# VHH binders against Glucokinase (glk): the designs that were tried, part 35

Target 1, 317 residues: Glucokinase (glk), of Thermotoga maritima (q9x1i0)
Amino acid sequence: MPKLKLIGVDLGGTTFSVGLVSEDGKILKKVTRDTLVENGKEDVIRRIAETILEVSDGEEAPYVGIGSPGSIDRENGIVRFSPNFPDWHNVPLTDELAKRTGKKVFLENDANAFVLGEKWFGAGRGHDHIVALTLGTGIGGGVVTHGYLLTGRDGIGAELGHVVVEPNGPMCNCGTRGCLEAVASATAIRRFLREGYKKYHSSLVYKLAGSPEKADAKHLFDAARQGDRFALMIRDRVVDALARAVAGYIHIFNPEIVIIGGGISRAGEILFGPLREKVVDYIMPSFVGTYEVVASPLVEDAGILGAASIIKERIGG
Key: E = the ipSAE of ESMFold2; O = the ipSAE of OpenDDE; V2 = 0.75 times the mean of E and O plus 0.25 times the DockQ between their complexes.

## First folded at step 19 (VHH; framework vhh_ozoralizumab_d1)

Design m75 (from m55 with I53M D100E; at its last fold request DockQ between E and O 0.86; V2 from the best seeds 0.00; counts 0 for: pae E 2.3 > 2)
Fold by OpenDDE, fold request of step 22:
Structure m75 (fold): chain B 317 residues (1-317), chain A 123 residues (1-123)
Amino acid sequence: as target 1 above (317 residues)
Amino acid sequence: EVQLVESGGGLVQPGGSLRLSCAASGFIFRWYDMYWVRQAPGKGLEWVSEISMDSGYTEYPDSVKGRFTISRDNAKNTLYLQMNSLRPEDTAVYYCAREEYDESSGEYTFDHRGQGTLVTVSS
């Protein structure tokens, strides 16, 4: 008998992706569609359901995992609210999709889905103590401790991007100054670059980007690799912020592995090298050597695999 | 909270010199470009110097260029302004400041500044 396959849904504000995934984490089919949030929740849910049926046609895939941004009631499968989906309020997403597809549907926050993806299919395999960060437009994170996903009393933990790493630093969207997200996200980097143009217009960052409006993390790190002073300063700020946060997580969770994914993680050693070094400066001696900091190997597949991994987590692996 | 405490102001004759200091606290000083601004009586805030995080970049308006020198010590969280060849028109309250961008207004401002130190240049 063919082994069961998993369906993962990576739900985003711009696009959503649905994948058929083998039990061992191979993506067999993948479909990406525009979310078209403006069409309303009913239309979005309908299209997600249709896509699920499409990718699973002719396949033994009775389970769906869905990673969603926003505040999630993971137990009841409800999206309480999401900035990416302004019209979604207490949407019973799992029930709605189950009705439409006939499948069992599980829901997690996208950051938690990410760490689960790492746990089951990524760098976290074989580890019971995992801290994972996704560095994209924002910063999300998830924690596995003693093999269990950390969700907190209300199921809304962990929010690793919203710890203060720079007191009285940049304003975060959450309303607090100095959050990791406000310093080390792609959005933050773009902001730094935009703001810096008037002072550092001769920087290689802007030469590579063509304009300050187009300058982003990729240009930053490319320039940094070439020794551009401005780029290195910004990189160092980002690294310092990340190091402070990671050090905190190390102290709290005593993880075996800290996994960093997302677009920013694609920078490679220009980011991770200094990060690994800087973390040591902020941790207690007793924690030195107890962890590793690695880039997520899942890359662009992290969303689908994370979502699919929800199934493994819920049904026992 | 962000605290910037300026000192070193006083009365000086034209052609004289002063050195201002600014003690910074409540934020990671080394990650901010810092500024000196001044406000003369009856006038608005005027930018008078800028220094980058690593001191590798400095800038001055023409009004003070060649006379003023901005510097910083990140280890001491201190900003300095050496003012030479002072002129009566340099009379103002001098503020240490960091630039902040207000996303809601789309404007850069110097909302974070100290109490200031008065510099009076008079014969």
Scores: ipSAE 0.803, ipTM 0.914, lowest interface PAE 0.6, mean pLDDT 95
Fold by ESMFold2, look of step 20:
Structure m75 (fold): chain B 317 residues (1-317), chain A 123 residues (1-123)
Amino acid sequence: as target 1 above (317 residues)
Amino acid sequence: EVQLVESGGGLVQPGGSLRLSCAASGFIFRWYDMYWVRQAPGKGLEWVSEISMDSGYTEYPDSVKGRFTISRDNAKNTLYLQMNSLRPEDTAVYYCAREEYDESSGEYTFDHRGQGTLVTVSS
């Protein structure tokens, strides 16, 4: 009996990826291409459509899910604005792709797609109350409550990376100070490592990286595992910031599970052990034992799986 | 708002000692390197000492090295400066300061400092 397959599009400013995905989350084909935003909106849309048709050639795959950065109108399939695509203003992306592919196309914000991917294919399976964070260049987040994606009044809710965790702390690109993103992102870690070189140049972090300019989160956590004092100090700041934020999410959403993905989550127990311990310091006693904090099992393909999961969410499954 | 409140200044004779304190609030003190700076009458700000978040790194200019000791108590959000063997040229208003990096200018600033405490070294 023929089974329907899902098409997931992970749209980024530098590259986009299109995957053909089985109903149970196996990636059967994947194509990645440069986005080439400089060539203009029409070229980007055309190339996405061509890639969708390439990936689905010979397959029964009538639906496409797209995860996109920026502000979206999910009901009408419109990208209102994205900082990755400066010339995109109220682009009817789903209609344009449907016209070119003959498929039904669904659009969601990339951070929301991440929590949906966890709900349908990842650590969120079997849970109706999920908080998910992705710790990358920035920090994105999403919430499922009562089994449904939390979107807020205007569809822009759950900006979990912008809760304030350090009063009067580091400047965030959003224009405020002390956001979780400004302390715990890969970008924030690189900044702390560059700024610390004058005083901490003997740290193992810099030996592993070869220079302060190349030092990143991987070097930080590798050095921390070996007991490097400076690496542990920065790790502790990151853990404290995450714990404060996660405690807030626990109080607000009463989740069954908090899932942390993105490149930084690959640090493993050097990050997650202290994080789980520190969260307990910041929650009301009634919440102890009501949640789990876990690393996302969805690694390199989380974007495609998140995008494919939009289909399952919108038409059921 | 970042708040830094210096205390412990006063009049001392040359060769005397003073201990300055700085109470910090409005930010998470333990995540910041801290400084003492001073301003003598008619002069600009002069760096006097710095201490890292964990107290593992301290530095002093030659003018005070061996005579001044910076320390901090992260549990009490307090920065200290022990000043020994004081000289008339140490007369100044002393400020504690939090280092800040200004991305727009690419420079470090000391905009987060208190109102200061006056130290006068005179017979």
Scores: ipSAE 0.611, ipTM 0.839, lowest interface PAE 1.6, mean pLDDT 92
ESMFold2, look of step 19: ipSAE 0.600; ipTM 0.835
ESMFold2 (binder alone), look of step 19: mean pLDDT 81; pTM 0.799
OpenDDE, look of step 19: ipSAE 0.014; ipTM 0.293
ESMFold2 (binder alone), look of step 20: mean pLDDT 80; pTM 0.796
OpenDDE, look of step 20: ipSAE 0.290; ipTM 0.711
ESMFold2, fold request of step 22: ipSAE 0.540, 0.534, 0.528; ipTM 0.806, 0.809, 0.803
ESMFold2 (binder alone), fold request of step 22: mean pLDDT 79, 80, 80; pTM 0.783, 0.788, 0.792
OpenDDE, fold request of step 22: ipSAE 0.781, 0.781; ipTM 0.899, 0.900

Design m76 (from m55 with Y57W D100E; at its last look DockQ between E and O 0.83; V2 from the best seeds 0.00; counts 0 for: pae O 5.1 > 2)
Fold by ESMFold2, look of step 19:
Formats: C-alpha cells, structure tokens, sequence
Structure m76 (fold): chain B 317 residues (1-317), chain A 123 residues (1-123)
C-alpha cells in the first residue's frame, strides 16, 4: 500500500499556501498563491482547489485540512465570517472544495490548527494538556485539555491574545485596551519602534533596520542581544506582558507545556530566558515545576502542519 | 482609570525653590514616558519637561533648562519636578501627564493628566 499523504491549506487574507505532508509531518511540496479576496469568493475557492490538485498530482492524498482565520463552524465546514474576507458570510468552504477536488475536507480556525499541529507534529506530542500561542501580526492561541481541543460553548473559546495584561494600556484592534496582542505581537513591536524613533533614533535597532519604517522584531532582538538599552526596554515590556498572560493560562489550564510559536519566537533565549524567569514571579507556588515553556519547533512550517494535523485529529491519526 | 495626582505647589518668592510630586495609578507607570506641562493664567499649555521610562533621557525647553529637574521613581509610581531659581513667569498650574502616541497624526498627546497644582511666584 502506498503511504497516504496529507494536504494542509494555510488560508490567509493576503496569501494562501498548500502543502503535501507526510504522515510524520514532513512537507514534501509547497505552493503559495495570492489570495486576491477582492476577486470574490468563487475565484478564491477555485484557486485553492486548483492548487490542491497541483500539489497532490500523482499522489494518494484523499484528505485536506484547512486552517482559516475568523469564526468557523467546524462541524459543518463553514466560514461564518472573517475580517480577512469581508464578503464571506457563512461560506460552505469544505463542501465547495470537496466538489472541486474530490477530496474529503476539514476546517478549523487557524489558531486552533496551530495547537493541533503542536499536538500531532510538534512539542505537544505525548501531552494531553497544552497551551499554545502564535506571536505574529496578531496573537492567536489554542488549548488542548484532556487530549481535546478546547472550543467553548460557541466554538470561539481560547482567544488567548485578548487577555488584558496592561490596564489602560495600548489600544488593541479588537476595540479594548491592554490586550496581550496590543503589547507582544509583531504589530505591537513595530508600533513601539515607530513611536520611539523621534526620541530613540540613536538606538541600534534603527541602524540595523535602515529606517524606522523597516524596524521590526528581528532588529529589536538583534539589538537587545548586543545590549542596546532601548531594545532591552521594549523586550522587557514584551516579556512582562507574556509572563502575565502565561501565568494566567497556567493557573486556569494547569498545562504540561506552553508552546510559543510565530515569527517572534525565533528570538530564542533573549526572549525565552527572561520569560521563563518572569513567569515564576506571577504564579502561585503550587504551580512551580508543573509546566515547561518552549519555542515551537514548527515556526515557519506551522501553518501548513497545523492544517494537516486537522486531518489526524478528525480521523484519529 | 488613569489617575495622576499632583502636589507640592504653593507660594514662593522669586529665586525660591519648590518640588512637585505626581502619584500615578491605574496603569503600569514604568512603561510610559512622562511629562510636566503648565498653564499660566490666560495662556495655553506649555511643555516644561519630559523623562523616559528608565530616566536615561530628559528634555527641557530653554525657558526652564538648568533650573528644573525632572525625575521618577518607578518603584513608587511617582514623578517629580524640582524647580529652582523660580521667576514670576513660572507662575502657573502644573500638571503631570502620561505620553500617548497618536498613530494617525504621528504626534504625542497628553490627554491623561491630573487636576494640577498651583505654583505662584511673587514678591
């Protein structure tokens, strides 16, 4: 019997990616396309279907998993609404793709797909109690408890990026102030760096970036490693915000492991060392030694692997 | 709510000194650059000092430079202004303010400020 392959679709507002994935989590082929949401729902679905067929040409790959931003009805494969797809309302995405590809299609929210990817392919393997965060443009999160994805009453639970970590803090795009996302996301870091330029233009961050418009988390952490005072101030704010949030998740979920992915997690120990230390300052003593805080091993592969893991979750591996 | 409570104002003779204090609450003080601004009778708000979150950067307009010193104690959530060699033109209500960056304008705003403390410099 030829080994069956998994198809993972990482659906984003600007681009989508389709990957052919081995059962043990290796990406064998990958194609990325512009999403072109302005061309309409039918065009987006058609191009996803064409890309699925392109990637799986000549392969035994009967299943597709899709990670999508926004509110989803995972039981029926429907995208209820998404800010990334303004004209999408109750789109029967899995049915539409199944018709065009002849494959069985499963749908999950992209942040939940991330924690499933960690459960099946990443640092969450062998754990029944997992908290995962992805630190990108926004902050997504997912929770596995007792081996099962936590979805909440209406399927919208585990919005981990929107816990408030700074009272009366920075404005969040969700409409509140001081959310973790507003302090620790890539977007938040870029905002702090732009707002700091007038006063801190001598910082190494701006020399490394070449301009304040180009300054991002990579430049921040590179400068922090070199002892740049402004970079360390911003790093400390990010660490404090993450530590407050993670301590809350530890208290609420009692996880075996807290996994942090997304582009910011590539910072390594300049982020994770101080984070692990600061978390201890915010937890009850009974939780000391009950968890690990680790970087995702799946960083650049996480979207496609998360999407493919939906298949393993739904059909049992 | 963001709360800033100024104190330490009073009546002094020209050449005298005062130290103003500002107690901050309702936000994480150590993450915000802080300002002192003042409003003289019949005038608009005038910036008089600024300090970074770690005290490593301070600035003053020429009108007060060398006479005023801003400082902060992040452990006590308190901002200070030491005012020396006071002049009659320093008479004003003094406010401490939290810096807010307005992304739409690219400018700093000072919408979060206290009730003020009156400083009167007269013979």
Amino acid sequence: as target 1 above (317 residues)
Amino acid sequence: EVQLVESGGGLVQPGGSLRLSCAASGFIFRWYDMYWVRQAPGKGLEWVSEISIDSGWTEYPDSVKGRFTISRDNAKNTLYLQMNSLRPEDTAVYYCAREEYDESSGEYTFDHRGQGTLVTVSS
Scores: ipSAE 0.409, ipTM 0.764, lowest interface PAE 3.3, mean pLDDT 91
Fold by OpenDDE, look of step 19:
Structure m76 (fold): chain B 317 residues (1-317), chain A 123 residues (1-123)
Amino acid sequence: as target 1 above (317 residues)
Amino acid sequence: EVQLVESGGGLVQPGGSLRLSCAASGFIFRWYDMYWVRQAPGKGLEWVSEISIDSGWTEYPDSVKGRFTISRDNAKNTLYLQMNSLRPEDTAVYYCAREEYDESSGEYTFDHRGQGTLVTVSS
């Protein structure tokens, strides 16, 4: 009998991706399309359904996992609210897609999907205690403890980007100052670079970028690798913020592994080296040696694999 | 809570010198550019000095340039202002302030400052 294939939908505000995934986590087909939120939720859902059918044509793929940003009712398959989808209020996404595709559809928050992707297909394989962070435009996270996804009372738990790591620091979009997201996200880094131009305009960061407006995390870390003083200062701030957060997670969840993904994680050792060292400064001695901090190996496939992994989680692996 | 406490003000003769200090707490001091601002009687706030996070950059308005020197000790979470060749027009309440960048306007503001310290220059 042919092995069961999985369908993963990575839903974003700008684009969505649909992938056909083998049971062991290989992406066999992938289609990315513009979300076109402005066309309305009905159109978006229709296009997602059509894409699902497209990638699964001629394949035995009865299940769909969909990772969505925002507040999700994972049990009932409802998107309660998402900033990237302003017209989506209590949208029964799983039911709508199921009606259109004839498939069983599971819904999860994109950050939770990420940690599940790591659990089933990524660095978290073989582990039952996992903390995962996505460092991109924002910071999301997911937690697995004792092999179970941490969801909380209402299924909205593990907002790891919104722990305060810098009291009275930058304002976060959530309304609180000093959240991890406000210090260590790609957005935060861009802000730091824009703010820093007046004092540090001679920095290699801006030479690489061409202008302060174009300066981003990539330029920062490239400059840092070359020993640029300003770049290293910003890197250190980001690392300290991450270290404080990770230390907190270690204390709370006692994970075997902390996995960091997203665009920022592509910085490599210039980020992870100092991070690993700094985390030790913030944890109790009893936790030393109990964990690993690693970059996600899933890279650009994290979204689809995360979404596909929802199926694994829901049907028992 | 962000706290800034200025000290060192007093009465001084024209041509004299004073050194102001500002003790900072409630935030990571070394990660913020810091400012001195002053307010003379009947006048608005005037920027008088700026220093970057690592002291690698300083700036002054023409009114105090060459006379005032801003510095910082990040290990002590302290900001300083050395004021030399003081003039009667320097009479004001001096405040230390933390930088706040407003992305919408592209400008820096002074949302956090202390109670101030009075500097009076008079013969």
Scores: ipSAE 0.022, ipTM 0.420, lowest interface PAE 5.1, mean pLDDT 91
ESMFold2 (binder alone), look of step 19: mean pLDDT 79; pTM 0.783

Design m77 (from m70 with K59E E99Q; at its last look DockQ between E and O 0.76; V2 from the best seeds 0.00; counts 0 for: pae E 3.0 > 2, grease 24.23 > 24.2)
Fold by OpenDDE, look of step 19:
Structure m77 (fold): chain B 317 residues (1-317), chain A 123 residues (1-123)
Amino acid sequence: as target 1 above (317 residues)
Amino acid sequence: EVQLVESGGGLVQPGGSLRLSCAASGFIFRWYDMYWVRQAPGKGLEWVSEISVDSGYTEYPDSVKGRFTISRDNAKNTLYLQMNSLRPEDTAVYYCARQEYDESSGEYTFDYRGQGTLVTVSS
């Protein structure tokens, strides 16, 4: 008997990706298409369904997992609200896709999908207590405790990017100042670089970028790696913010492992080295040695694998 | 709550000196560029000095350049303004201020300012 294959849908505002995934986490097929949100939810859902059928053609893949941004009703398969999909209000995504594909469809928030991906296919394998952060345009997170996904009363936990790490700091999109997302995201870094050009225009960051408008996290960390003072300054701010947040998570969840993914995590040891050191400064002594901070190994496959992992979580692995 | 508390103002003769201090709290002081601004009687707010987060950059308007020196102690969350060769036209309330970049407008603005300290230069 052929082994069960999984379908993972990584839904984004710009593009969505659909993958056929083996039971052990190998991506067998992958298709990425423009989301084209402006065409309306019906068109988007139709195209997702068609893509699901495309990647699963001739395959035994009865289940679909979807990782979606926004507020999700994970039990009923409803997207309540998503900033990237402004016309989506209480969309029964799983039912719609199930009708079109004939498959069983599960829905999860993309951050929760991420931590599940880590749990089943990534650095979280073999662990029951996991904290995971994705550092990209924004900051998302998920928590597994005692082998269970933390969902909260309403299924909207955990929002790890929206803990305050700099009181009265930069304004976050959520309306609060000083959130982790407002300090340590790719968006935040770009803002810092734009702000800093006036005083630090000679920085290697801007030479690498070509202009302050083009300067981003990659240029920052490349410059930092070469010892650029301004770049290191910004890096240190980002690290301090992350360390404070991670320390909080450690205190709250007592995780075995803290996994950090997303574009920012690709910076490597220029980020993770100082982060690991700084976290120790903010945790109680009793927590020293109880955790590991690691980069996600899933890289660009994190979305699809996360989505696919929803299936494993829902049907028992 | 962000707090900026200025001190050190007073009456001084022309040609005299004063040193102003600003105690900052309620935010991570070392992550922000800081400024001194002043408001003379009947006049608008005037920028007087700025200093970067690491003190690697300072700037002054021509009106005070060579006479005023801004500095900071990040360990003490304190901003300073050394004012030398004071002139009657320097008479004003001096404020410590924090600057933020508004991405939407592309402009810098002052988010917070203290209660100010009065500097009077008179013979």
Scores: ipSAE 0.269, ipTM 0.699, lowest interface PAE 1.9, mean pLDDT 93
Fold by ESMFold2, look of step 19:
Structure m77 (fold): chain B 317 residues (1-317), chain A 123 residues (1-123)
Amino acid sequence: as target 1 above (317 residues)
Amino acid sequence: EVQLVESGGGLVQPGGSLRLSCAASGFIFRWYDMYWVRQAPGKGLEWVSEISVDSGYTEYPDSVKGRFTISRDNAKNTLYLQMNSLRPEDTAVYYCARQEYDESSGEYTFDYRGQGTLVTVSS
């Protein structure tokens, strides 16, 4: 039979993207829209369905994978709730999209979709034991073990961004202190830079950014590469937090590979060099040499590819 | 729970010296800038000194500059204040503190502080 095309929907609180993806992971067409969550769930669902039909017009693409933030019932295609969509309560998303598109729709949590994208299209190809993190506004993560996605008893397992790496550390949006997300996310870095301005205003970070309000992870890592002392101090805190978390994942999951994506992962060796070194400080000797820590190769299209990979996992995996 | 335990206070004569210590626990001390603040009888909290995580930045108000020296030992989770040339107006309870941003007020606070150690400068 002719090769089928895949449809991936990356649903976010601010924008959603729909992509037509070849069987080998090439993005053939992509459309991005504002989510406009304030217009209500029916408007969001209608606009996603319209975009699915636009992207797949004239193509043999009977399946849709959708990655959504929040708590989901993957078997029944229901979004139970999401902080990004306050009025969404037990939304039958796959059924609603199927009615409007005539396609079979599969749902997964966005962080889990990310590790599936790595398994099927990224650095996880050929591996049965994968840990993946995405370092963005928040920190999402997912785990593949024995070739299959780890979901836990209630389907909410592998909340990797919420392991505590700093006791009584910075406040996390989840309601506790010192989560990996509260220290190593793009949001956390921006907060450290804003809070640090009074004391560290002479740092190169602020010259590069033009103001403390504009300072972000890119400015941090650019300044760190130039030896800026304040930038290196924050980089070291981020590295220590990531290393503590990754060491824990290594001990628990014995992965072949730990894949780090999201905007922060583009920092390159100013981040990954120290991270690889520091992880060794926190692991048992028996784990040395058993894993790799790498940047995700899926960069800009990781969300679309992750969503499309849900299809491969559910029917081809 | 964040714990800060001050010690080293006492009675000294004007012109004397004291060294205050603060033992920190319940958080990763080396990642936080640290402060000394004081409260004279019947007065509000006054900032006395601050030190960055790597000791590369210290600051003092004019009232104590040149007489007080803040330092830290990150390996021992300990903060210090060396106080020289003490004056009667330095009499206060001295607190070791970790600064926090208070979202509700939009201001920085010293809500994480110890029980304090009393310094009395008199003859």
Scores: ipSAE 0.427, ipTM 0.762, lowest interface PAE 3.0, mean pLDDT 92
ESMFold2 (binder alone), look of step 19: mean pLDDT 81; pTM 0.796

Design m78 (from m55 with D100E; at its last look DockQ between E and O 0.86; V2 from the best seeds 0.00; counts 0 for: pae O 2.5 > 2)
Fold by OpenDDE, look of step 19:
Order: C-alpha cells, then structure tokens, then sequence
Structure m78 (fold): chain B 317 residues (1-317), chain A 123 residues (1-123)
C-alpha cells in the first residue's frame, strides 16, 4: 500500500501555494498561484480546491492542512477575519474545501502552522518546548509547550510579534508603540533605511540598493557584513529588539529551542551571532544554557510544510 | 512615559558661555536623533542643533554655527548643548526634542520636548 501523503496549503494575500508532502516531510509536488483576492472569496476558495485536486491527483492524500493569516477558529475551521482578505468574515473555509475536494481539511493560523512545521519537519523535531518566530513583512510566532500547541482561550495565541520591546518606540500597525514587529520586521527595516538616508546617504546600504526606496533587509545585512557603520547600527537595533523579546519568551515558556525563520533569518550569523550573545544579557542566570537559538532550516518550504504539519498534529502524527 | 528634562539655563553676559543638559527617560534614547530648539519672546520655535543617534552627524543653523556645540552621552541618556559667545538675540527658552519621522507625510517632526530652560543674555 502506498504511504499516506499530506496536502499543505499556504494561503497568502498575494499568492497561495499547495503542496503534496510525504509523511517524512518531503515536498513531492508544489503549485503556486495568485490569490486574486479581488475576485471574491468564492473564486479564491474554488481555485484553492482545484489546486488541491491537481496536486493530489492519483495520490492517496485524504487530508489537507491549511495555514491562513488572520484570526482563525481552528476548531470549527472558520476564518473570522484576515486583513489580507477584507471580504472574508466568518468564512467556513474547511467545510467549503471539504465539499469541493472530498477531503478532510484542518485550519490553523499561519504562525501556528509555522511552529508546527518546525515541530514535525524542522528544527523543533524531538522537542516538546518550542518557540518559533517568523520574521518577514510582519512578525508571527507560535509556541509548543509539553508537546501541545499553545492556542489560548480563544485559539488566537500566541502573538509574539506584538510584545513591546521599545517603550514609546515606533508605531506598530496594532496601535501600540514599540512592538517587536515595529522594530525587527522587514517592513520596519525598510522604514529605518528610508528614514536614515538623510543623515547616512553615503552608507554602503544605499550604494547596494541603488536608492533609499529600494533599500531593504538584504542590502542592510550585506552592508553590515562589509562593516558599514550605519548598517551595523540598524542591525544592532534589530538584534537588541529580538533579544529582548526572545528573553521574554525564554522566561515565560522555558523553551528548549527558539527557532527563527522568515526572510530576515536568511541573514545568517551577522544576525544570529549577536542575537545569541545579546539574549544572555536579558535572561536570568537560571536560564543560561537551557535553550538554543537557531535559524529555521525549512526556508522557502516553511509555508507548505507548516500547513502539512497541521494534519500530523490533528491526527496524532 | 517619554520625559525630557532640560537644565543649565540662566543669566549670562554677552560673550559668555552656558552648557545646557537634557535628561531623557521613558524610551531608548540611543535610537533617536535629538534636537535643541528655542523660542524667543514673541517668536516661534527655532531649531538650533541636531545630533544623530551615534553622534556621527551634527547640524546647526547659520545663526549659531561656530558658537554652539551639541553632544550626547547615550550611556547617561543625556543630551548637551555648549553655547559660547552668547548674544542678546540668543535669549530664549531652550528645549530638547526627540525627532520622529512621519512616513505618511514624509516629514520629520518633534513628537516630544521638555519643559524648557530659560537662557537670558543681557549686559
């Protein structure tokens, strides 16, 4: 008998990806398509269903995991609200997809999907206490404690990007100043670079980017690697913010491992080296040596594998 | 709460010197560009000095260039203004101010300033 395969759906506002995944976490097929939110929720759901059937054609894949941005009712499979899907209000996504595909569908928030991906297929394998952060346009996170996903009373925990790391700092989209997302996200970095051009226009960051408008995290860290003073200053701010947040998570969750993914995590040791050192400055002595801070190994596959991992979490692995 | 507290003002003769201090609290001081601004009687606010987060950039208007020097101690969360060769026209309340960039407007603004310290230059 062929082994059970998993279907993972990484749902985004711009694109969605559907993957066929082996039980051990190998992506066998992958299709990415434009989400086309403007076509309406019915069209989007139809296209997702069609893509699921496409990637699973001729395969034994009875289950679908879908990671979605926004506020999710994970138990009932409902997307309550998502900023990237403005017409989606209380959409029974799992039921709709199940009707169209004939498959069992599970829904999680994309940040929770991420930590589950790490738990089952990534750096979190073999661990029961995991904190995971994804550093991209925004900052999302998920927590596993005692082998269980932390969901909270209403299934909307954890929002790790919205801890305050700079009191009275930059305004976050959530309405609070100084959130981690407002200091350490790709969006935040781009803002810093645009703002900094007036005083630091001679920085290598802008030479690499060609203009302040094009400057991004990649250019920042490339310049930092070459010892550019301005780039290192911004890097240090980002690292300090991350270190404060991670220290808080360590104090709260006492994790075995802190996993950081997303586009920014690709910076490598120019980010992680200083981060590991700085975290020690903010934690109690009793926590020293109790954790690891590592980059996610899943890289571009994190979305699909995270989504697929929802299945393993729900059916018992 | 963001707090900026200026000190060091007083009465001085023309040609004299003063050193102003600003104690910052309630935010990460080292991550913000800081300014000194002043308001003379019957006049609007005038910026008189700018310093970047790491002191690598300073700027002055022509009215005080060569006479005033801005500096900062990030370890002490303190901003300074050394004022030399003071003139009667320098008489004003001096404020330290935190700079904030407004992305929506594309402009820099002062989102916080202290209560000010009075500098009077008179013979």
Amino acid sequence: as target 1 above (317 residues)
Amino acid sequence: EVQLVESGGGLVQPGGSLRLSCAASGFIFRWYDMYWVRQAPGKGLEWVSEISIDSGYTEYPDSVKGRFTISRDNAKNTLYLQMNSLRPEDTAVYYCAREEYDESSGEYTFDHRGQGTLVTVSS
Scores: ipSAE 0.206, ipTM 0.661, lowest interface PAE 2.5, mean pLDDT 94
Fold by ESMFold2, look of step 19:
Parts: sequence; C-alpha cells; structure tokens
Structure m78 (fold): chain B 317 residues (1-317), chain A 123 residues (1-123)
Amino acid sequence: as target 1 above (317 residues)
Amino acid sequence: EVQLVESGGGLVQPGGSLRLSCAASGFIFRWYDMYWVRQAPGKGLEWVSEISIDSGYTEYPDSVKGRFTISRDNAKNTLYLQMNSLRPEDTAVYYCAREEYDESSGEYTFDHRGQGTLVTVSS
C-alpha cells in the first residue's frame, strides 16, 4: 500500500509553494506560483487549491497543512487579517480549500509552523523544549515547551523577532526601534550596507556585489570570511543582537536547543562560531552547558516542511 | 533617550590646544559613527570631523585637517576631539552627534546632538 503523503503549503505575499512530503520529511514534488494578491482572495484560494490537486495527483494525501503570515484562528482555520493580504478579513481558508480539494486542511501561523517543522523533521526531533528562529526578510520564530507549541492567551505569543536588543536603535517595520528584526534580518543587513556605502565604498562587500543596491547578506558574509573590516563590523553587530536575544530566550524558556534557520543561517561558522561564544557573555553561569545553538538542517524547504508538520502535530502521530 | 554631553571647552589663546570630550548614553555607542559639528556666532552648523565605529575611517574638512584629531573610546562610551593650533575662526559651540541616516532624504543627519561646549579662541 502506498504510504500516506503530507501536503505542505507555504503561503507568502509574493509567492506560494506547495510540496508533497513523505512522512519522514522528504520533498517528493514542489510547485511554486505567484500569489497574485491583487487578483482578489477568491483567485488566490482557487490557485492554491489547483496547485494542491496538481501536486497530489495520483497520491494518497488526504491532509494539507498551511502556514500563513498574519493573525490566524487556528481552531476554526480562519485568517483574521494579514498586512500581506489587504482584503483578507476573517477568511475561512481551511473550509474554502477543503471544499475545492476534498482534503482536510489545517492552518497555522508561518512562524509557528517553522518551529513545528524543526520539532518533527529538523534539529528539534526528540526535544520537548525548543526555541527556533528564522532569519530572513524578517525574523520569525516559535517556542515548544513540554512538547507543545507556545501560543499565548490570544494566539500571538512568541514574537521572538521583536524583542528589543538595541535601545534607541534602528527603526523596525513594526513601528518601534531596536527590535532583533531591525538589526539581524536580511532586510536590516541590506539597509546597513546601503547606508554605509558613502563612507565604506572601498569595502570588498561592494566589489563582490557590483553595486551598493545589490549588496546583501551573502556578500557581507563572503567579505567577512576574507577579513573585510566593514563586513566584520556589521557581522559583529548582527552577532551581538542575536546573542542578546538568544540569551533572553535561554533564561526564559530553559530550552534544550536553539535552532536558527532562514537565509542568513547559510553563513555557517562565520556567524555561528562568534554567536555561540557571545551568547555565553549574556547568560547566567547556571545555563552554561544546558543548551545547544545550531543551524537548521531544513535548508530552503523549511516553509513547506513546517507546513507539512502541522498535519503531524494535529493528527497526533 | 539618546544623551550626548560635551565638555572641555573654554577660553584659549591663538595657537593653543584643547581636548573636547563627549559622554554618550541611552544607546549602544559602539554601533554608531560619530561626528563633531560646530556653530560659530551668528552662523549655521559646520561639519568638523567624523569617525567610524572602529576608528578605521576618519574625515575632516580642509579648514581643520592636520590640526584636529577625532578619536573614540568604545569601552567608556566617549568621543574626543583634540584641537591644536587653534585660530580665532575656530571660536564656536562644539557639539558631538550620532550619525543618523534619513531614509526619506537619503542623507545623513545630526538630529541627535548634545547641548554643546563653548570654545573661544581669543587674544
């Protein structure tokens, strides 16, 4: 008998991806499409449903997990609102997709889906106390405590990217200053590189990128590996911000493991070596040796795997 | 809030020297490029010097180059300006400032600066 497959939907404002995933977390098929939010919510839902059916054609895949940005009602499968989807107000997303696909659909917030992906398929396997961060355009994250996702009273808990790490620091998209996201995200790094060009135009970062407008985190870390002074200055700021935040999570949650994913985590030891060292500077001595800080093993497909893991979490086995 | 407190000004004869200090608080000093600017009586603000977070980049206008030296001590959250060979035209209120990038204009600004310290160069 064919083994049951999982369907994971990674819903974004610009694109969405649908993956067919084996029970052990291998991506068997993946389709990515433009979200086209401007065409209206009915079109977006229809296109997601069509893609689900395309990916699962000929497969035993009765369940769908969907990770979505924004405020969600996970119990009823409703997207309450999202800045990425202007006309979405209390959209019954799981019901609408179920009607069109004949499948049972589960919904979770995209940051929470990420930590579930780590719990079920990633470095969090076998752990009941997990902190996970994804370092991308923004910084999302989630927490598992005693084996369960931490959601808070109103389902909006664990906004890990919005702890303040630099008082009176850079402006954050959330409207405050000095959030971890405002210092350590890919967006923040691009901003620092654009802002620094007038004074630091001789930096290897700009030679690697070809222009200040193209300079990004990859160029930063490549230049830092080669000892570029400006690149190391920015890398050190990012590391300090992450270390302050992670130390806070360690004190609050007493985790077995802190998992860091997203595009910036591809930097490897130029980031993680200094980060592990710097975290020790900010924790109480009793926490030394109680945790690990590791890169996510889920790589580019963490969104799909996180979404698929919702099924495992909700079905309970 | 961002706090910058300048000190070390005073009356000095032409050809003399002074060292200005600026104590910073309310932000993580080592992550910000810093500036000295000055305002002579009846005139606008004039840029005097700048220094990067690691002190590896410094810059001065021709009017003070070779006479003024900017430095910083990140462990003490302090910015310095050593002023040598002072001239009467150096008479001004001196401010230290934290670099800000204004996204809307695409320019650096000096909106975060202290109350200043008066330097008077006179015979």
Scores: ipSAE 0.526, ipTM 0.816, lowest interface PAE 2.4, mean pLDDT 92
ESMFold2 (binder alone), look of step 19: mean pLDDT 80; pTM 0.791

